# VH-VL binders against q8ixk2r445to577, part 47

Target 1, 133 residues: q8ixk2r445to577
Amino acid sequence: FFGMLQNKGLTDYCFDYNPPDENQIVGHQVILYLCHGMGQNQFFEYTSQKEIRYNTHQPEGCIAVEAGMDTLIMHLCEETAPENQKFILQEDGSLFHEQSKKCVQAARKESSDSFVPLLRDCTNSDHQKWFFK

## First folded at step 3 (VH-VL)

Design B1 (framework fv_recaticimab)
Fold by ESMFold2-Fast, scan of step 3:
Structure B1 (fold): chain C 133 residues (1-133), chain A 119 residues (1-119), chain B 112 residues (1-112)
Amino acid sequence: as target 1 above (133 residues)
Amino acid sequence: QVQLVQSGAEVKKPGASVKVSCKASGYTFTEYYMHWVRQAPGQGLEWMGYINPKSGSTKYHQNFKDRVTMTRDTSISTAYMELSRLRSDDTAVYYCARGEYHSFPFDYWGQGTTVTVSS
Amino acid sequence: DIVMSQSPSSLSASVGDRVTITCKSSQSVLWSSNNKNYLAWYQQKPGKSPKLLIYWASTRESGVPDRFSGSGSGTDFTLTISSLQPEDFATYYCQQYYDYPTFGQGTKLEIK
């Protein structure tokens, strides 16, 4: 499925990728921003390889979490998804990062009113529940 | 033509609640966010929050989070803003305004509802 | 909150004058990836609701006369009325929508 990936607890916030240079989409942190319904920087695809793809550009980007880190960053997609790019979207809406054994949670960035997705211990919180819109 | 029509003026005592309505016409009610903005006498504009009429999701400004509730009724294309525990400094004109959250400005505004809080 | 500051707080002008109103934001409202300034200008007449004049800092809303123009980028913005008409005497507000909306304190345009 595909669309805007929205948080159940932090209502009206969606996965958003807004790189400083449109010709270089790799290496920056994925953020959460208010859902605008226009696709563009908020349009993602969840694939059969358990990837979250940023499909608006070539080459396509895939969300990854590097070992020991808790931030979601944009990497280049591979023909076979590496383990750090695999997220299991569960039926309850949890987005489980298997390599780290942690869940993606909507979190407030320090000392600001901005929000980011981060890896946290899995809980039954609505801030860890996601759906495509 | 797009119109936002608000309920009439209210006079309330301190501690009471007020509920203002905003009826939309001339567009698909669920495809635009409804924002609420107030203006105290002789003062500027202050954003209070919004509701997404499609989902019912709301966002309130920190200054109003403990006292404001925004709702809507899609069957009659009407948004509501309820402000509780009124104080004299809540005396203001309250506006509803249409916008798309990420790309808003507010392109259409209601005529305003005057709320006076006095003992 | 992003703080919006307008100057002057009021000014007096005559019909036919060129009028300039300034708006400053406490932080940039330019989104680098789309190169858009999240800034709007409104006109409010006594007893009436605000009316949108300009959005994206310089795009004129449909039906707004071409004597109104917006300019600026980042933190410094200007609204210009090239040849003031009688119906233009009003209070003008700038608004950012980069973050949750905040407005300037307003500039009252009065007949000289």
Scores: ipSAE 0.000, ipTM 0.531, lowest interface PAE 14.7, mean pLDDT 85

Design B2 (framework fv_recaticimab)
Fold by ESMFold2-Fast, scan of step 3:
Structure B2 (fold): chain C 133 residues (1-133), chain A 119 residues (1-119), chain B 112 residues (1-112)
Amino acid sequence: as target 1 above (133 residues)
Amino acid sequence: QVQLVQSGAEVKKPGASVKVSCKASGYTFTEYYMHWVRQAPGQGLEWMGYINPKSGSTKYHQNFKDRVTMTRDTSISTAYMELSRLRSDDTAVYYCARDLYGRTYFDYWGQGTTVTVSS
Amino acid sequence: DIVMSQSPSSLSASVGDRVTITCKSSQSVLWSSNNKNYLAWYQQKPGKSPKLLIYWASTRESGVPDRFSGSGSGTDFTLTISSLQPEDFATYYCQQYYDYPTFGQGTKLEIK
């Protein structure tokens, strides 16, 4: 699948990655932003290696979660996907992070009115359901 | 000025397939998701699924997942819904409906396509 | 699926009357983080497509007369028509979009 990765519960919002420097695509947090339907910073690809890739250009970025963290950050994709970059997109739309055994949920950013995808215990919440659009 | 114009009525036998088209005009086709909703005679509205015209990605309701295919052709701003292995209880008016960025409430609807399935 | 229940299934009214129809969801359609109710109302006339009237429970769609208003939160919602006009006799549907879209069974508004 590829396209905009949109939340079912927070219906106006899509995965978004807008790094401060477009030549430096790593190290920043993935956010949720109003869906615009035009791709660009909201264009992601789900791969056969269970990666969520930002852009299909070189160098490619892959969403990762570092040990002990609940935020999704952008790292460089590797030839063999490390476990912290693997997400299972399930039939019901949940994104299951294999290494942590948690699900990606649309949530408010701590001390902010902004929204971000975060790892949370898996539930049947619509805020944990995602679709490529 | 926004218009969704659907193909004409179809009469099919049980076991056949039907393919309904929905041609969009008056807006940028790839910026809005296209949904399909049906209505059996004298009954309420039933959501079937959607397609993102930009990516071609689809989401189908569980009741239709193994029989429905949604596609689009961006060069002619047209969405398609194909329903296979038709049964008599698939007799309904089939609507396409537009959704801004996946909000899943529908601001514009096609005029509907009547599909009759009979022996 | 979230089940939507409308009441009444039908009602009769005269031009100039104030009419209310209700819609109940089997679970809350209010998202606490954005404080929005994921509920819409549609009007459908015989042989025609549904027309969007209200979204986010209380926001009128552009071009919809101000005699139509939506209210409610969580699981209980109301559509009000403050002074019925001849063109308002139709079937009205509520729809939730908190989960996959589901519609109420409809309320048919008939002339007395």
Scores: ipSAE 0.006, ipTM 0.533, lowest interface PAE 14.4, mean pLDDT 85

Design B3 (framework fv_recaticimab)
Fold by ESMFold2-Fast, scan of step 3:
Structure B3 (fold): chain C 133 residues (1-133), chain A 119 residues (1-119), chain B 112 residues (1-112)
Amino acid sequence: as target 1 above (133 residues)
Amino acid sequence: QVQLVQSGAEVKKPGASVKVSCKASGYTFTEYYMHWVRQAPGQGLEWMGYINPKSGSTKYHQNFKDRVTMTRDTSISTAYMELSRLRSDDTAVYYCARYPSEKYWFDPWGQGTTVTVSS
Amino acid sequence: DIVMSQSPSSLSASVGDRVTITCKSSQSVLWSSNNKNYLAWYQQKPGKSPKLLIYWASTRESGVPDRFSGSGSGTDFTLTISSLQPEDFATYYCQQYYDYPTFGQGTKLEIK
């Protein structure tokens, strides 16, 4: 799968990665932003290794969740995907993070007016259902 | 050579409908959202909504959602904006504008279609 | 909707002048996660469509003369033209793309 990763419940929002410095692709949080077509900052690849890759830059970035955290951040992709970079895109649209046993949900952080993807206990909420445009 | 070419000027009576077309060329039509923005005489720019040409999915500004319909025909790379139940204050220049894949702003814009509503 | 307010609504100036146009948003358009301001500036000449000048508040679009510059962050933004040329007499609009697009009411730059 390639394309924009859009939320079913938050229907106008897509995964977006636009780091403060184009030369610094690691360590910043993935956000949700209004979908604007297939483009650089919203274009992701879902791979056979269960990675969500950001192919806009070299080296390529892979979405990960660090131990104890609930935020999705950009890491460098590895030759063999580590457990913290593996997401199972299920038939119902859920993105299941294998290492934490949690699902990716469109949500607001307590101290933020912005929407971001966060790990939450899996539910049947449309805010936890994603699809590629 | 990315270009958006719109249909010609229209004069309508109050209560009528108008349908403006926007033909895209020089890029893959389904890769970019198409937005519609209008400008009343001597006034600023007002966003109306968008269509995703790939899926046909639309989003309309609340002020227009009961009167506007946005569609597209991918076989001829053309987007349409139809505004119904026209009022005199719908007199404006209507623009289509592309939302680029790499950018979050409008580029390019169509040349505009003047719609005059008078009785 | 995020409300955009520009000042002044009109401005008279002469060729060679430095002019400043201000834009204010009703809420911050700075995204803390990437430290970018979701703000653009457009130029519109009579009978023509708007033309992009600046994006990310301060990045000049390719082909736009370097006399145009943008600055500011959060809620307060400025477009500066350092030395007016005859072709610069136009209406200027700021636009936020932090949420669904909204524009300022425009600043008309007129010959003095």
Scores: ipSAE 0.023, ipTM 0.642, lowest interface PAE 7.7, mean pLDDT 85

Design B4 (framework fv_recaticimab)
Fold by ESMFold2-Fast, scan of step 3:
Structure B4 (fold): chain C 133 residues (1-133), chain A 119 residues (1-119), chain B 112 residues (1-112)
Amino acid sequence: as target 1 above (133 residues)
Amino acid sequence: QVQLVQSGAEVKKPGASVKVSCKASGYTFTEYYMHWVRQAPGQGLEWMGYINPKSGSTKYHQNFKDRVTMTRDTSISTAYMELSRLRSDDTAVYYCARTYDHFRGFDYWGQGTTVTVSS
Amino acid sequence: DIVMSQSPSSLSASVGDRVTITCKSSQSVLWSSNNKNYLAWYQQKPGKSPKLLIYWASTRESGVPDRFSGSGSGTDFTLTISSLQPEDFATYYCQQYYDYPTFGQGTKLEIK
């Protein structure tokens, strides 16, 4: 599976990686932005190792969640995927982060914040359901 | 050299429809979004919607959703905006403008098409 | 919709003057994760289409003279022309792209 990873509940928004600096390709938060269908910053690959890869730049990035955190951060991909980079894309569209036992939800951390994918307790909410476009 | 060339001025009666064209050249038509923005005489800019020329997918502002249709023909690199059930307050200059990634600024604009709605 | 408000609505100035135009958004257009302000500025001359001057609040578009500068963050933004030239008399618009695009009402810069 690959393409733009779109939210079912927040229907106009897709996973997007737009770091502040081209030279600083990893270490920044993944955001949700208006789906534009042009690929590039919104083009992701879901792999057989349960990674969500960002292949637009070198070195390749893999989405990860650090212990105790709820934000999705871009890290370097490894030859063998570490546990913090593994997400199970379930048949109902849920994106389950195995290490934390939580699901990825389209949300705001505070009411004034931008929309971002955050780890939350798993629910049947459409804001926790994702699909490749 | 990027260029967006729009169709000529139109005079329509209330209740009619108008279809404006925007022909793109100097770049790959399917790699940039095409937006439509209008400007009534002496007024500011009003965003109407966009089309993704690769997929044909569209998004319209709610004020135009019931009356606007945006299409494209990739074989001639041309985008179209059709506005139906025209009213006198639809009198405006209609612009096409392209954008890329994150809608970060409209970097190239068509010359504009004047649409006058009068009885 | 994010509402954009510009001030002043019109401004009279002379060649060589420093002029400032302000723009306020009804909500922040700053993304906390990438620290970018989703804000652009345009120039429009009578009978012509708008021309992009600045994006990301402060990044000057290619070919735009360095006398044009943008500043601000969050909800309050400024466009500055450091030494006004005859060709700069025009209407200026700010635009947000944090959500679907909305424009300010425009500021008309007129010869004093």
Scores: ipSAE 0.147, ipTM 0.757, lowest interface PAE 5.3, mean pLDDT 88
Fold by OpenDDE, second read of step 4:
Structure B4 (fold): chain C 133 residues (1-133), chain A 119 residues (1-119), chain B 112 residues (1-112)
Amino acid sequence: as target 1 above (133 residues)
Amino acid sequence: QVQLVQSGAEVKKPGASVKVSCKASGYTFTEYYMHWVRQAPGQGLEWMGYINPKSGSTKYHQNFKDRVTMTRDTSISTAYMELSRLRSDDTAVYYCARTYDHFRGFDYWGQGTTVTVSS
Amino acid sequence: DIVMSQSPSSLSASVGDRVTITCKSSQSVLWSSNNKNYLAWYQQKPGKSPKLLIYWASTRESGVPDRFSGSGSGTDFTLTISSLQPEDFATYYCQQYYDYPTFGQGTKLEIK
């Protein structure tokens, strides 16, 4: 699967990554932004290694969850996907992080004016369901 | 001032469709979500769904997914809710209500539209 | 859906009384990321549209008198009217908007 990763509950919002430096793509948080399909910021790929790749740049980035965190951070992809980079995109649309045993949910930031994907306990909420478009 | 003005009362037969309008004024129509909530006589409030007037994207409660259609005309700042295959238990007052984003408190409401479904 | 349960379903009170209405959600409506409770209270008078009183569990909507207050967190919430006024007799609803909106069954506040 590849393309825009869109949330079912929070309509019109997609995974978005826009690093300040195009030559250094790791270390920043993945956010949610209105789906626009323009440029490279919203293009992701779900791989056979269960990675969510941001492969518009070299070296390729993979979404990871750092220990004790609930945010999605861009790391470098590795030859063998590390445990903190493995996600299961279920048929029902849930996006499950194997290591934390939590699901990716569209969530509000503190300002309540923007949104981010965060790890939360798995529910049947549409805010935890995602699809590639 | 923010105002939501709905269309007038409707009387329908079972199996028919009804389309209620909600005209918004006093704010930028496309910057807020529009929800629809109904209330049967003497009963509580039931959320039906919302539309994002900017994109036209909708979310319906599963109880209405097969029968409800929400649309909007941005040129006249008007939201529409159409409910088809009407039943007697669809008799209710239907409200449009505004929210800042998809899920917030409903800060402004229309005056309500009474829809009566009877043989 | 998150189920909202209000208590009581109805109550009688007199002008000047302190009134409390409780609401319980089947799931927490607190978001840990911003520490906000996605809970609102509404007032509805016969033949009128609901009116937003409280949002974020404890923030009064503009124009709402100080005698109205909301409290609680997680799953348990309370609406309090410190000194009941004649215009306060109405039906009150709690609502969560943590997920798809759902309302309590309502509390009808009547004159004793």
Scores: ipSAE 0.022, ipTM 0.661, lowest interface PAE 5.3, mean pLDDT 92

Design B5 (framework fv_recaticimab)
Fold by ESMFold2-Fast, scan of step 3:
Structure B5 (fold): chain C 133 residues (1-133), chain A 120 residues (1-120), chain B 112 residues (1-112)
Amino acid sequence: as target 1 above (133 residues)
Amino acid sequence: QVQLVQSGAEVKKPGASVKVSCKASGYTFTEYYMHWVRQAPGQGLEWMGYINPKSGSTKYHQNFKDRVTMTRDTSISTAYMELSRLRSDDTAVYYCARSFGEYKPAFDIWGQGTTVTVSS
Amino acid sequence: DIVMSQSPSSLSASVGDRVTITCKSSQSVLWSSNNKNYLAWYQQKPGKSPKLLIYWASTRESGVPDRFSGSGSGTDFTLTISSLQPEDFATYYCQQYYDYPTFGQGTKLEIK
């Protein structure tokens, strides 16, 4: 799968990565932003290694979750995907982070009107359903 | 020295296929996207698509997606663009060009171009 | 596709002249999150491949003379050559990379 990773419940929002510093492309939080259909910061690949790769960067970035956290952060991809970079895209559209046993949910960022993907207990909510467009 | 060297000129009949090569040297082949851009005689530049040499992932412009295939061979740092079912209006100079992605997404290095002439 | 339009289509100038070429995009190429304009300028001489002059609308590529400068934001951009040299007679193209790359139709700079 390649394309914009869009939320079923938060219907106009897509995974987006736009780091503020050209010299440090990793370590920043992945956000949700209005889907614009233009690729670039919203273009992701779901790989056979269960990675969500950001293909506009070289070397490629991979979405990861650090132990004990609920935010999705951009890290460098590795030859063999570590467990914190593996997300299982299930048939119902849920995006399951096996290491934490939690699902990726579209959520409002605390103290702002912005949206971000966060790890939450798995539910059958449309806010936890994702698809490539 | 960073350079992209393309294969030589081709003359094809309508309906044939052409495969153009682009050999990279002087940099790490897998760290830059490879794009293909063409230019018909006396016309402007038209983007066709790209390949990520590290993953093999491709993106084609909708005008070409039914006829173009982009591949690469990392062992010889070479990218390929194959265009099938050629028409007379595919007569153009075909360029390969590299980009670093969104932090250097402009095409900083270009091949010398490959002239493809399609005539009956 | 984002449509890029250049003006003029051609212009005649003399060595030493200040030359300005304009480029307009059908939609903004400014990404608000990083405040960058995804726009480049290229020079192409007859029979040669394009050469990158400017990226991020105003950043000059390494090795490009400082007489070349880019300006503008959003949808309106300009390339300026402050003191035209004989080797500058060429066709100039703007290109957006906010979406899949598209180029302007080109501006041919000719000797007066």
Scores: ipSAE 0.005, ipTM 0.539, lowest interface PAE 14.2, mean pLDDT 85

Design B6 (framework fv_recaticimab)
Fold by ESMFold2-Fast, scan of step 3:
Structure B6 (fold): chain C 133 residues (1-133), chain A 120 residues (1-120), chain B 112 residues (1-112)
Amino acid sequence: as target 1 above (133 residues)
Amino acid sequence: QVQLVQSGAEVKKPGASVKVSCKASGYTFTEYYMHWVRQAPGQGLEWMGYINPKSGSTKYHQNFKDRVTMTRDTSISTAYMELSRLRSDDTAVYYCARVDTRYLGYFDYWGQGTTVTVSS
Amino acid sequence: DIVMSQSPSSLSASVGDRVTITCKSSQSVLWSSNNKNYLAWYQQKPGKSPKLLIYWASTRESGVPDRFSGSGSGTDFTLTISSLQPEDFATYYCQQYYDYPTFGQGTKLEIK
């Protein structure tokens, strides 16, 4: 799977990565933004190693969750995907982060009007369902 | 085995454009970035840019940004580098080279090179 | 751009000699998060494409003879050929890939 990774419950929003510096793609939080249909900062690939890759820039970034955190951060991809970079995309659209035992949910960022993907206890909510378009 | 086979030598006049091809075989074309590097006679190596064959996304070095276009055709596993408004100092051997997607590159396989001569 | 400086520009040596070529970067190419140096070495023979010898500053590419070795970290790197063979007379380039690729100016290894 590759394309724009859209939320089923928050239907106008897609995974988006817009780093402040185009020359340094690592270290910032993945956000949700209005789906624009142009790919670019919203183009992701789900790999056979269970990675969510941002392959618009080189080096390629891989979405990861740091220990004890619930935010999705861009890290460098590794030859063998580490556990913190593995997400199981299930048939029902859930993105399950095995290391934390939690699911990726579309959520409002505290103290702002923006939305972000966060790790939350798994539910059958449409805000935890994702698909590539 | 991995091979990158480039198009043949070109002779162009100043102001013309040249389009060099690089046909990949022996691996999945869309799983590696393709970079372009040139070498003027008796000079060192100069990086020009790359293309991601999977997405078509490109990055060009500042020195080439307004004259170079990199494209690919996934149906024939071929990458292209077109350089426009040629000058005599664009005379060089142009190489395509393969790079793993995880980093900005060391080049593990190179094409044989395409000599481009720009003269009146 | 990160500027790469090689020395010497040319070097004369005899078969069996130990040869060292140095490479300096204008800024560190060591990535602190993974403790890797983003530095490669290439060999180029006249009329041929460059050939990868070493990557990650010290990892030898498959098929490259063990007389070739790379060392160094951060900004200062060395390529060593422990016992020069006739087929080793070539031009050698270092290259950083910490940022967009840049190459040293090359070191031409000539027969004495």
Scores: ipSAE 0.006, ipTM 0.618, lowest interface PAE 10.9, mean pLDDT 87

Design B7 (framework fv_recaticimab)
Fold by ESMFold2-Fast, scan of step 3:
Structure B7 (fold): chain C 133 residues (1-133), chain A 121 residues (1-121), chain B 112 residues (1-112)
Amino acid sequence: as target 1 above (133 residues)
Amino acid sequence: QVQLVQSGAEVKKPGASVKVSCKASGYTFTEYYMHWVRQAPGQGLEWMGYINPKSGSTKYHQNFKDRVTMTRDTSISTAYMELSRLRSDDTAVYYCARHQYPDFKYYMDVWGQGTTVTVSS
Amino acid sequence: DIVMSQSPSSLSASVGDRVTITCKSSQSVLWSSNNKNYLAWYQQKPGKSPKLLIYWASTRESGVPDRFSGSGSGTDFTLTISSLQPEDFATYYCQQYYDYPTFGQGTKLEIK
């Protein structure tokens, strides 16, 4: 399934990826921004390999978390998904990152008023619940 | 100065619709969410929903989602709340109130003066 | 919805008294990532709109007298008026904003 990945707790906020150069889609942090309903930078695909793909550009980007980090960054998708790119979207809306055993949570970016998805210990908080719109 | 000014009192019959307006001034209308909260006589505050004036996106409380419509007109910095199929228990004072996004500021710092809606036959 | 419960529903006090109002949430409104409690307090005088007093459980809104203070964390919160004044006759409401906004049922403060 695919569409805009919206947060239950941070209402009206969606996964958003706006790289500074459309030809350089990897290496930057995924952010949360107001859901605009237009797809584009907020259009993601959840695959059978448990990837979250950024689907507006070629080559396709896949959301990943580097070992020891808590930020979600865009990496190049691989033919077989590496463990750091696998997320389980659970029936309660939790987005579980298999390699780290942590959940994706909507969070305020340190010392700023912007929001980002971060890995945190799993809770039942609505800030950790996501759905495709 | 920041101000929210609401439309005047309304008297409606059961089954009718009412549309309340809330005109904002003294700030950038599209940078603050607009909430609607009502209060029945002698009762507490009940949250109905909000609209994001920048996107037009709305969220309605489940108790109202089949009867309420929230809209805005950015050209005149005005938000609207329309409640249809009115019942006598919809008699209340209806408030608009703003909160600043995206700063997790779902507390409401500026409120309109309220609009009394009376539903009677 | 997160359910907010206030206690007491009403109380009477004399000018100069210390007044305490309690608010409980059905689940924690503390966000561990930023260590903030998503709780506000409002004052509503008869015939007027609500006025924001406190946000983030303990931060006083600009222009609010320092006799008003908020405390608590997680699920249990308190609004304290250290020395009650005649103009404090009002109903007080707590509100969570951890999820979609919900209000407590209110506490009516009657000045003797």
Scores: ipSAE 0.006, ipTM 0.544, lowest interface PAE 13.6, mean pLDDT 85

Design B8 (framework fv_recaticimab)
Fold by ESMFold2-Fast, scan of step 3:
Structure B8 (fold): chain C 133 residues (1-133), chain A 121 residues (1-121), chain B 112 residues (1-112)
Amino acid sequence: as target 1 above (133 residues)
Amino acid sequence: QVQLVQSGAEVKKPGASVKVSCKASGYTFTEYYMHWVRQAPGQGLEWMGYINPKSGSTKYHQNFKDRVTMTRDTSISTAYMELSRLRSDDTAVYYCARELGSYTHRPFDYWGQGTTVTVSS
Amino acid sequence: DIVMSQSPSSLSASVGDRVTITCKSSQSVLWSSNNKNYLAWYQQKPGKSPKLLIYWASTRESGVPDRFSGSGSGTDFTLTISSLQPEDFATYYCQQYYDYPTFGQGTKLEIK
């Protein structure tokens, strides 16, 4: 699957990666932002290795969650996907992070108009359901 | 003194629209989000959506998305919530409540007094 | 949406009693960046608007008597009234504001 990774509960919001510096694309948090349909910062690819890849900037980035953390951050992709970069997109739309055994959820950040994807205990909430558009 | 003063009670027939107002005073209107929450008789609280008075941006709960419109008029520090195609189960008290949207924020620290909307044939 | 579950739905207690109300969220409301639980408690008296009692799970709103206290973290939260007074007759609601706001179904407190 590939395209804009949209939330079922927050229907106007998509995975978005807007690195502050085009020369340093890794190490920053993935956010949610209004879906614009233009790809670019919102274009992701789900691979057979269960990676969520970001290819708008070079080198390619892969979404990861570090042990003990709940935020999704951009790492460099590796030849063999490490456990912290593996997400299972399930039939019901949940995005399961194998290493932590938690699900990706659309969640409030700082203000009522700001959202980010976070790891949370798996539920049947629409805020934990994702699909490629 | 922070105050949120809402418009008076409304009685509507099914299929009609209602527009409730919430006039803010005692603070800078554009620095707080304005939320709308309703409560059916004998029931709990149900969030409907919010408006950012500074930008005019809105977010509506899925249950209301097709029928609700939230607006504001910054010149008179007033927020509005319009609910269309009213049904009998829209009978409720409708509240406005403010929220400071920052790391230091408090949730709904001030509420309007409520507007009773009755939908009956 | 995050589902909030309160227990009990109602209870009766005498003046001077310690009262405990519990609230569970279907997922964590703890924000890792600021280590704050986005959970509030409200008091609503008949015919009146809800009144904020506690935010950040345990911080009392200005003017709220110290007999009201909140505790808990993540998914399990408690509101305690240490010595119940006649004016505490009300319905109490928990609310998460971590995501789009959702409320528990309420706990109606009746003073015996």
Scores: ipSAE 0.000, ipTM 0.515, lowest interface PAE 16.0, mean pLDDT 85

